# Designs tried in a protein design chat: VH-VL binders against Large ribosomal subunit protein uL10m (mRpL10). Part 34

Target 1, 224 residues: Large ribosomal subunit protein uL10m (mRpL10), of Drosophila melanogaster (Fruit fly) (q9vpl3)
Amino acid sequence: RGKINIQRPKAPHYERARVVAVTQPKYPELPKAKSCFKTRAERTQQQQENPYNEIIAREVRNWLDHSRLVAFFHLSSITADDIFRVRVQLHKQNLHLKSYGSKIIEQAVKNTRYEAIVPLFHSNHCIVFSPDPEKTAALLRIVRRVPQMVLLGGIVEETMLSRNQLVAYAQMPGLHAVQAQLVQTLSQAPGHLIQQLQAHQNSFVQVLDVHAKNQMNEETPKST

## First folded at step 1 (VH-VL)

Design o24 (framework fv_ontamalimab)
Fold by ESMFold2-Fast, scan of step 1:
Structure o24 (fold): chain C 224 residues (1-224), chain A 119 residues (1-119), chain B 112 residues (1-112)
Amino acid sequence: as target 1 above (224 residues)
Amino acid sequence: QVQLVQSGAEVKKPGASVKVSCKASGYTFTDYGINWVRQAPGQGLEWMGWISAYNGDTNYAQKVQGRVTMTADTSTSTAYMDLRSLRSDDTAVYYCARESDYWTGFDYWGQGTTVTVSS
Amino acid sequence: DIVMTQTPLSLSVTPGQPASISCKSSQSLLHSDGETYLYWYLQKPGQPPQLLIYEVSNRFSGVPDRFSGSGSGTDFTLKISRVEAEDVGIYYCMQSIQLPYTFGQGTKVEIK
């Protein structure tokens, strides 16, 4: 459980401060050679030994423990401005977009029933948390307008769902009955969960391929 | 309440330029995109392009690309469409319409701006 | 570009009678997210278009329940169970599954 209040990130002041940090201007690249000076980023990485990894992992566990909706996404190249727009829309629906390193996620879920999600985070990723599972439909509607965020799967009421299961859950009337059936199915065989996660990665590759082809078709206008 | 208020009617000569404004109120301007749609007299609806009120990113219909510029001023919550090298077939009512990151198409529309191109 | 075709182009209805309008797309409007990106608008004389139906069958806020949408893939229908004087105007379908967004040519509904 922990002591950290999951509702704090919803404060407008907190959210705007977070978003401002993400949208700050990038360091402009100058055509100059550096022989011995290290950039701020390089110095920061060398000085820190990641002493706070366990503290951050504990925060991730707190988010998982207090969120009834967790959605996992692959995050392709996206501008700071676009991710800011997405964060603002998500925040209005009590949806909180977070990004953590793969090692931190591994530490957070190690020896838990969610350990099987670790392979989803081998590439660029982000996670959306919410205390309200009724927001699943709102989440999917917002994210479908963001081609850089590709849904991999999620957890609803502590039940792990594939991408297709999460989409079906959001769209069906009588969500309670669907949820009960999914809980029963997933609890019967851990092997089935592993196969579903494997299918997520395969489906994700297919979705990216379709997306790239659709963008190519839209960018190549016909002449008559 | 959500409202989009457009600038008044314009009469222009062929070759001139026109700049139509769309002032938004009743919502956070930067959370939504603005689409521009035109309608020639007695004809159907034609999509012209889209602008993000958040970062100014645009996407224009190929038929007007090179002649159109869409901009947004966040300090006044106003979107603009600037159409250059006007031709008689640009005579139309021009609408701005709001599009969210959500499930709705164009949920709120401006009242329209009549642009007449005549010699 | 996706081509949207409406039939009929015009129809005259006696008050209280039903009306139906068809919209066909040149390719499927079903997205991989399971939603179909088809919308219906009504443009009353001298007014801007207004949203009636979003995602095939969902009524927009304030739209009377006499309006209903149905369909899948490439074939869609808008039905008005009982046409009233205030329903006179031109009806348009629109797709937003890919750019450029495209509209049907419009169906004029008038009272006999």
Scores: ipSAE 0.005, ipTM 0.434, lowest interface PAE 12.2, mean pLDDT 75

Design o25 (framework fv_ontamalimab)
Fold by ESMFold2-Fast, scan of step 1:
Structure o25 (fold): chain C 224 residues (1-224), chain A 119 residues (1-119), chain B 112 residues (1-112)
Amino acid sequence: as target 1 above (224 residues)
Amino acid sequence: QVQLVQSGAEVKKPGASVKVSCKASGYTFTDYGINWVRQAPGQGLEWMGWISAYNGDTNYAQKVQGRVTMTADTSTSTAYMDLRSLRSDDTAVYYCARVDYYESTLDYWGQGTTVTVSS
Amino acid sequence: DIVMTQTPLSLSVTPGQPASISCKSSQSLLHSDGETYLYWYLQKPGQPPQLLIYEVSNRFSGVPDRFSGSGSGTDFTLKISRVEAEDVGIYYCMQSIQLPYTFGQGTKVEIK
């Protein structure tokens, strides 16, 4: 979709209420938490779908719908101060670093073309969103200095790209026509290979057809 | 240590072709591109073209378009520039240079290959 | 094509004195990503060019502090605070904001 223009993606307001409700500094200790009275079965029951997950999943879908650039990272151990500095640096470039639980991501991308990304989020992860795909080079420049963030892949102009395809896309960021052509080429990575194989096969078939016609029409000496 | 090592000097007649090699070492070849830049005797630097070591995509300068082919062999970490239909004004030192995509700059250069075109 | 114009074309300096080289581009080198795609190179006699400054003002690895770059938009300056014998050579500015990459005509720096 081409819905990304003019303004940054907007997250649903009610997500703040959910985050505040989950944070327990105002309720430091509940008797139930202290008592450890919950059985294993009851703890398993509590681990079922959080009713607020759909609300946060809507935020993720909103970011996906309004971002022309989405990059996925594995995140190794990093301090809160360090990640905050990275987030500020990224924000200066209109790059928005977000972290969501795997269940929320699964819920957000379920029944979409991007469902294949779910396995990327089985470990520690973070996602960077931007309405501007030309910021890919700036993104990679910033995260190069953050060894705890390892690029896994992403989505550019609604097309899923591998790590290497994103790195290729970052080449020559001032060339709008070249970048658009590169995305089109990279987006056809399986299809492009098939098309190249078909083109090579068509060339091979053409050579065989010419050879067969020459065998029928002309005297062609055989080898050996 | 990043190093780009180019092939030796060539002397060619007008109308011939030349193929210059650039062997990379000390980094992951496919993570960077290779640019070719030439310098005629006593003149400045002139960009000739670029190749992606990842996917083989190329961009050539208009002045040499149709006469140049750039290739990269990932198994040997070697880039090549093949220039055909040589003219006297192709006499130059030809450099390969690595492009760092993150910084968008030509950071490491080969030692240069002198190509002389004379009759 | 973006035209890069350097002044002066040659400069003779006494050792220890400062030197300044100007570079002007025919179009802005500021990209929508907020970065300015201007670079400075030094070519010593008989050697390939070597990177000195990337993106206007950042010193490349191993480049002495006496080198500094500044500027914005279309006007850029490379300054050497105290020229040393090893700084002799031809200095080039370059832009990479669009293809083809283009270089200034070069500034020859010599010691008196």
Scores: ipSAE 0.006, ipTM 0.498, lowest interface PAE 9.9, mean pLDDT 77

Design o26 (framework fv_ontamalimab)
Fold by ESMFold2-Fast, scan of step 1:
Structure o26 (fold): chain C 224 residues (1-224), chain A 119 residues (1-119), chain B 112 residues (1-112)
Amino acid sequence: as target 1 above (224 residues)
Amino acid sequence: QVQLVQSGAEVKKPGASVKVSCKASGYTFTDYGINWVRQAPGQGLEWMGWISAYNGDTNYAQKVQGRVTMTADTSTSTAYMDLRSLRSDDTAVYYCARDQWYDYYMDVWGQGTTVTVSS
Amino acid sequence: DIVMTQTPLSLSVTPGQPASISCKSSQSLLHSDGETYLYWYLQKPGQPPQLLIYEVSNRFSGVPDRFSGSGSGTDFTLKISRVEAEDVGIYYCMQSIQLPYTFGQGTKVEIK
């Protein structure tokens, strides 16, 4: 058996219930008043629902639920070869470039905490997903070389971030450095463990504060 | 302790080729790119090109296009610049420099490799 | 290619006095992503260049607060509020908004 392609799930195979007409020549007369046909309005309403859109919307929800990094881009005219090259570069960093229609995105995020992103997708767009938020810097380095992709914002660790906040996040020290320091601290004498953990936490908070202040100072003067 | 350590000085004849190495340590080599920048004696800085240690993508300055090849060996965390058909105006100090965040600027530089083309 | 022009080309300063270096680009360095791709480097005698300022006005790690960058579009300035002996060298502006990356001609700063 082959594996299911999670990035491009196969089209669902289910058939609508069909009216099976078995011709019997000696059937008694059937009065029209006993018709089990739905009203015209009911039939029209049923035909408006596209099962394929729900399947794709479910795929989008799955990507959103299982990705710790989601980045939203406006996409200008780009050749198939260029976008394929970008997709390959991103994939090597465990970054997954996806394109979905605006109606599907709306259906996927409706009644969720991410409903506010719908306006971002009124024009041509694409989304990059990753389970690893530490790849934000790699994402922005790759996309910088693609002027057709313009960063609009994203979601990191289930928190919606503006474009500037994502840029600031990418410039922060890696979490692996924090974890390495913690491991080193845990291997030391018990008397020093708590002091090192507090110093480490305070350093992280200070870095976040510095980056936030630098972003505000840089952005505010330019907004004039 | 992020470092880039370059190979030693080279003296070449016109028409020869030179291969300069740049060994990286103290960081994940494949997460950054390497730029090559040269400086002729008493002159300013001239960008030669860059290579992504991640995927091997390169971009070369037009002045050296066709004469330069940049490569990266991820198993040894070493970048290389091979410059062919050397001319006297290729005499310079050649620096390698790491891209920092977004591949926008160079934050860590090698010590430089002096290449002298004797004519 | 984007041409970067620095003024002055050389500057002699008494210790403790301020210094100012101008950098002009042949086209705007403001990208559609909202960032301005201008950087300042210092090359001390016998050493490789070292990063001082990234994206116009942000000091790189370890750079003293006497250094400040400002500007927008095509006109940029690096200021040193009080020049010290360790600040001697050649200062370069650089753009990375498009390839090839290009540098200014350099400004030599020396102590009288």
Scores: ipSAE 0.006, ipTM 0.431, lowest interface PAE 11.6, mean pLDDT 75

Design o27 (framework fv_ontamalimab)
Fold by ESMFold2-Fast, scan of step 1:
Structure o27 (fold): chain C 224 residues (1-224), chain A 119 residues (1-119), chain B 112 residues (1-112)
Amino acid sequence: as target 1 above (224 residues)
Amino acid sequence: QVQLVQSGAEVKKPGASVKVSCKASGYTFTDYGINWVRQAPGQGLEWMGWISAYNGDTNYAQKVQGRVTMTADTSTSTAYMDLRSLRSDDTAVYYCARGEDYYSWFDPWGQGTTVTVSS
Amino acid sequence: DIVMTQTPLSLSVTPGQPASISCKSSQSLLHSDGETYLYWYLQKPGQPPQLLIYEVSNRFSGVPDRFSGSGSGTDFTLKISRVEAEDVGIYYCMQSIQLPYTFGQGTKVEIK
């Protein structure tokens, strides 16, 4: 890659890096990755009515209620090894990448203030949670290196933000008062956020199509 | 080698538009954004705006907002800056520079495109 | 907007002598992630600017060790331990913590 370091905080010294890696939560491995939301266990639960659906839905509600930063992503196909590496990088910044089936998300947010996010989870998706909204900048820098993850928007301090608003929040100075005022000022109805997130999703599809064409042209150059 | 190559010098009348190109090579175009910075004769550097080659997102400096459009063509690895309703104080050397989408430093820079607005 | 102020605006140096350039920001450039988003660039005559120092004190690839950056918060310094003929040009500091990104007005370094 280029000389620009997106992971600005340097990794811990070798010994401490080993300790951090060993103490990281263990994630289930997939024989082939289709979506960051679907582990083998979760796919089995979707195919069969499982007694654990209520427990998982409660877990999702707990994450939403106790996180001051929630970011929603569209996810393209990614290997289990690659997504695990992303989870490790995020965890070092107290950012928790979670994946849940669409039906479980719908069950978890039904009749709650988060119900408006349901349409985001009808395709491949993943969510990043953190108790620390100041980590938004670190999140976006890490995800920039993961082209399979596309930011759709998020929730900061219980306020729903579009992708552009979340990017603006990340670029603010590290002053809590200024960041709190921006979140308050950018307050929007959930319906408006969903509309903006859909627009971004459509834009990303177009970018991927153009990128694929560029890759094809680079492999087989044409005189133009 | 990583480099940005810009289009040639332009001379325009007040009220006209100019479109400057910036062709990238030696890296994955969609991994970075392109910043535009101008420098009036004998003056300092002024940031004009940024475009993501990844998703086409843009941010423009307020002084040029409403008159500028930045685009990126991923099929040719080329970024464009289109500045409309030109004024004499738009006379400057316009640089493109590669950067991250946030908290960016700029490297490399294009060679610069001189835009002269003269009646 | 964050205002970046450089002093001095011009500096004439005998070859081999040290030079020091100050950059002050109208507000702190320290982000909550612990990084300080301040950069130094050199523009040689007839050339585009080139990156010298990133995030206050880190020398960019290929930059001679005679260049060093220091500072915190709102006060930053670029030092050249021994100025050489190839160091002639205009030096700019830049902040990228907040949009719009802003540059100092520049410091012209020339040889006596």
Scores: ipSAE 0.000, ipTM 0.423, lowest interface PAE 16.8, mean pLDDT 76

Design o28 (framework fv_ontamalimab)
Fold by ESMFold2-Fast, scan of step 1:
Structure o28 (fold): chain C 224 residues (1-224), chain A 121 residues (1-121), chain B 112 residues (1-112)
Amino acid sequence: as target 1 above (224 residues)
Amino acid sequence: QVQLVQSGAEVKKPGASVKVSCKASGYTFTDYGINWVRQAPGQGLEWMGWISAYNGDTNYAQKVQGRVTMTADTSTSTAYMDLRSLRSDDTAVYYCATYEYDSSGYLFDYWGQGTTVTVSS
Amino acid sequence: DIVMTQTPLSLSVTPGQPASISCKSSQSLLHSDGETYLYWYLQKPGQPPQLLIYEVSNRFSGVPDRFSGSGSGTDFTLKISRVEAEDVGIYYCMQSIQLPYTFGQGTKVEIK
């Protein structure tokens, strides 16, 4: 049961500049002739806000505010039956799998300390929420059997963590003091986490490339 | 294929120090923690400590606290255990062992071949 | 420290006979994440230990199905349904719920 209402003062300049660029979009400079040719319908649509999106965005903010553990995943193609089984398994551990559209997530985190996560949700994604950060190990155990879900990173006790940092946090069961120390150490450079999370996405694509090529000359990829 | 290869046998005098190496291959070094476990002749297994290859965090067993230092060199994918002020009861085979951070609790699923350290006068 | 106690300390079995090893911990190995952090290892003569069973009952890759683990809380059992010559060695239980990680004193399994 964590509330994520306290803003962190240590956002790095790079992350802040990126967030400002996203929250204050500049329209491209267009020749007057082209700008004058915009249709009335196009102008009306650009100015109209969808009230439904704000309602769902409020739901996302409530999940963020009431969760001490939030994990972000890339989600590859998966059947409705398979994702339902994963959802049931996670629910037994008080872990709640949710999927929201990218624009809704952007609207939910706009003007919050988590605004920098928006680029992670440009395509196929899901989020797992829990009020209990001690469930991080249980989460990773469940999702490792789901190859369609690839961990990108998360938030523990209001601190943004990369994939490797979240995995490291999970590896010390029953040692609250060591886990707290790890979170404190990992929280010292939050702006660099977006670069790390994006690098993991790129590394995943590269790994899939190598895996596909290896399958051309080998049968049944196996690990010990 | 995951492999841990340790340095060769050492013979030391009481009061000396020994530094055992454990070279990892076949995986991303920073994704695994390295544990050190020793076994005295004819005795059981004794955990000595753990190091994170990710950030260098360590935890040492109380019995060796103050005499042991564990380090990891990510450029060579090698972990080290330096044990000082050697006593005859430090005579043992020293193993490094690892587990994948994102595995479901596989612990000590890969072991080095062992390094025999003999402390004699 | 958590104390791990194994019984028996030595076991001599005829090939094909079942074997059972008990492991008791001085406190519960159940973590708040719902998992129980108990492991079984086999050390063959002159070799490093090898993982057999992780988290009470899960068989590690390549481990024959004649090996099975069971138990909960503080009482755990490793069973070998039909002991073979290659199963000779010293068996250890281990806990990782709390630092320092601790092992049982070992059970020597020999063929008659």
Scores: ipSAE 0.005, ipTM 0.462, lowest interface PAE 12.0, mean pLDDT 75

Design o29 (framework fv_ontamalimab)
Fold by ESMFold2-Fast, scan of step 1:
Structure o29 (fold): chain C 224 residues (1-224), chain A 118 residues (1-118), chain B 112 residues (1-112)
Amino acid sequence: as target 1 above (224 residues)
Amino acid sequence: QVQLVQSGAEVKKPGASVKVSCKASGYTFTDYGINWVRQAPGQGLEWMGWISAYNGDTNYAQKVQGRVTMTADTSTSTAYMDLRSLRSDDTAVYYCARDHSEYYLDYWGQGTTVTVSS
Amino acid sequence: DIVMTQTPLSLSVTPGQPASISCKSSQSLLHSDGETYLYWYLQKPGQPPQLLIYEVSNRFSGVPDRFSGSGSGTDFTLKISRVEAEDVGIYYCMQSIQLPYTFGQGTKVEIK
């Protein structure tokens, strides 16, 4: 982890963050050939967009460097009004909900200790940042009322935690919670926590796949 | 004629890193992407990731994410795959393959055998 | 990830007789651009895979006309009208409609 450049704000104000999120378009998957063979016009636009993307990637790095709590969520379809209400609730608790493109996240964390989280962001996602890890309980209470946000895991005091570990941490009191969780996480084998986070995501996908197949079977029942 | 020529076989100990090269010739390197696909002994094909030779954009398979880095050197028309923290289950033949404008892998390297043993 | 399932897993064919391999995807491979992102590869013993069929039914350059692909949506077939000794190897279907690229488990074709 690097220190935040003091020439730049540590974290965007809520209103600035909301504007950035609104202006970040979600693109459908591009055909591979178009991604490889950009036209001259597309290359010129790529050059113009690159400085903006670097600024946003720097913001992500600043959030990671200065947040003692980072929580990762899968985000299902949600209206702009609903996510705005969630953002306001979170902001009152010094919790900052951010949405960034997966490429920007990858650019921000590449060659850092957080590089391993990149696979989590290839699906629809959002991240909650806070300088205060004591707010983990408040975060989970708010998100429990938002079924479109599914907790995947997080980082507390630079230590990566699975969903279950983060839920357990939320129930521990004060400074002792930080020490206990760090000790527990440090006892795990290298890569173990990332596998747990990915297993949770894969289990969710498997459940959705089975449900979708069951619905298809129900719609077209067997001949007899 | 399009050719992809890969570096020679590697034998590594668990925990080591391996860097496989793939030198392209016979086409404009920056116009195509390079995919990396591996095959464990007696097993099927497993996609590892993709790199754009145009802008360096990458996408890695979840199983190797955090351990793999793909790069491309346009001055030498060479793509590289660097795989870290090697485990015995990384023992495989690693192929590079060109990503065609019709969204398929058309030309493949000869393969690089990577053996991870104590 | 899209799961690709091939049947059969192995096939022994008398020279000159036809062979058929099935490939099923867990999701539709039809893109909004109207193309279907399904491909067939052959891996001969000791060699890298080679492209046979691109986008369901198009033969790659140099591929004999005894090879043909068909199908739509999630159900695809590769047919060899007259299997020859040089056709021995493992056949894989692949999808590229989304990353990661995924392959079927392979079908081993051998001569009786």
Scores: ipSAE 0.000, ipTM 0.380, lowest interface PAE 17.8, mean pLDDT 75

Design o3 (framework fv_ontamalimab)
Fold by ESMFold2-Fast, scan of step 1:
Structure o3 (fold): chain C 224 residues (1-224), chain A 119 residues (1-119), chain B 112 residues (1-112)
Amino acid sequence: as target 1 above (224 residues)
Amino acid sequence: QVQLVQSGAEVKKPGASVKVSCKASGYTFTSYAINWVRQAPGQGLEWMGWISPYSGNTNYAQKVQGRVTMTADTSTSTAYMDLRSLRSDDTAVYYCARDYGSLDAFDIWGQGTTVTVSS
Amino acid sequence: DIVMTQTPLSLSVTPGQPASISCKSSQSLLYSDGKTYLYWYLQKPGQPPQLLIYEVSNRFSGVPDRFSGSGSGTDFTLKISRVEAEDVGIYYCMQSIEFPWTFGQGTKVEIK
């Protein structure tokens, strides 16, 4: 529970920052990795600068922080009835389907270890959260029946996994030790996952183009 | 393997300065904050401060503020702690440790650097 | 600064017996985000500290299930259900709710 200070500057922060940046001398900048850790202090300061979007960004951070399984999907055009059926089936397995705007995702994960996911969210997308990583196999079985949802990658036990790595994780025996071993092995190669996620974007664009063309060609208007 | 490897032991006289390095490997250096913690002989742990290699932001414990500077070189994945105007009570093992993701916890620690201040 | 007080300062336990360590903070460690910023570390002889428990009760990766953390507000407990030889060392609680981060004075656990 915060205290409201009415005397805070009400200027649009983006416009003020833009004007200041234009008039300031150029300073050399250190190269920055796409993946970045956000400390509590830095997170608090950013929240103060973006008050209107902060409630939703905070929700996204809570889901990321409390979920041991997070899966990222591209979402093609889907009817309300179909997505409702998918949500119900996922919910029975303690899998929670959420959609957030790209700017909110960026605000939530910028300067955190999850920043690498931002490029995945430049197109229509959705995220599935669960506190139970054992549900990865159930998730993939459900999604196989939903061609509109295309798996891009995920996070298991705080480690980012590519699509292929997440599929491999789902196929492992249901023993925590064996699954933890895979996660530990992947944790030893920092940055590798970012390259794989970026490569999948190119494949994903190709899949989207094919799917969009097929969707248009197979569309049959009601002629009764 | 995720590792933090620190520079070797130092022996300094009162009034001198010491610069301890902490080289990170096996992870994306800018994704984790680096904390500095010291331990005097036979005593407990004392937090010195932290630095974000991504932003360059620092926060120092009041006891050493004005005498300490923490920096990070992203090109070499190395963090530094420079402590000036050394006193005998600065004799300690100095550790660097990374903050673990969203947890604000120190999951990986350096092996420690012994700094002895004696006349 | 937030003061962290541990009791007892030392424990001598027979292998297989339980051990309990208390940690008290001078103010609440519950932050406005709903999280409690309390952590437990173990320092084995001649080694740097290692993380055991984060956010009061969550075991860090690889930490045996015989370790458990509990508590709320200002009163926290670390329990070891059956102490083993590898558990010998000094245990520290830590808070990170506000700067400066502060540690408890430590609890030495020995096997007898």
Scores: ipSAE 0.000, ipTM 0.405, lowest interface PAE 16.4, mean pLDDT 75

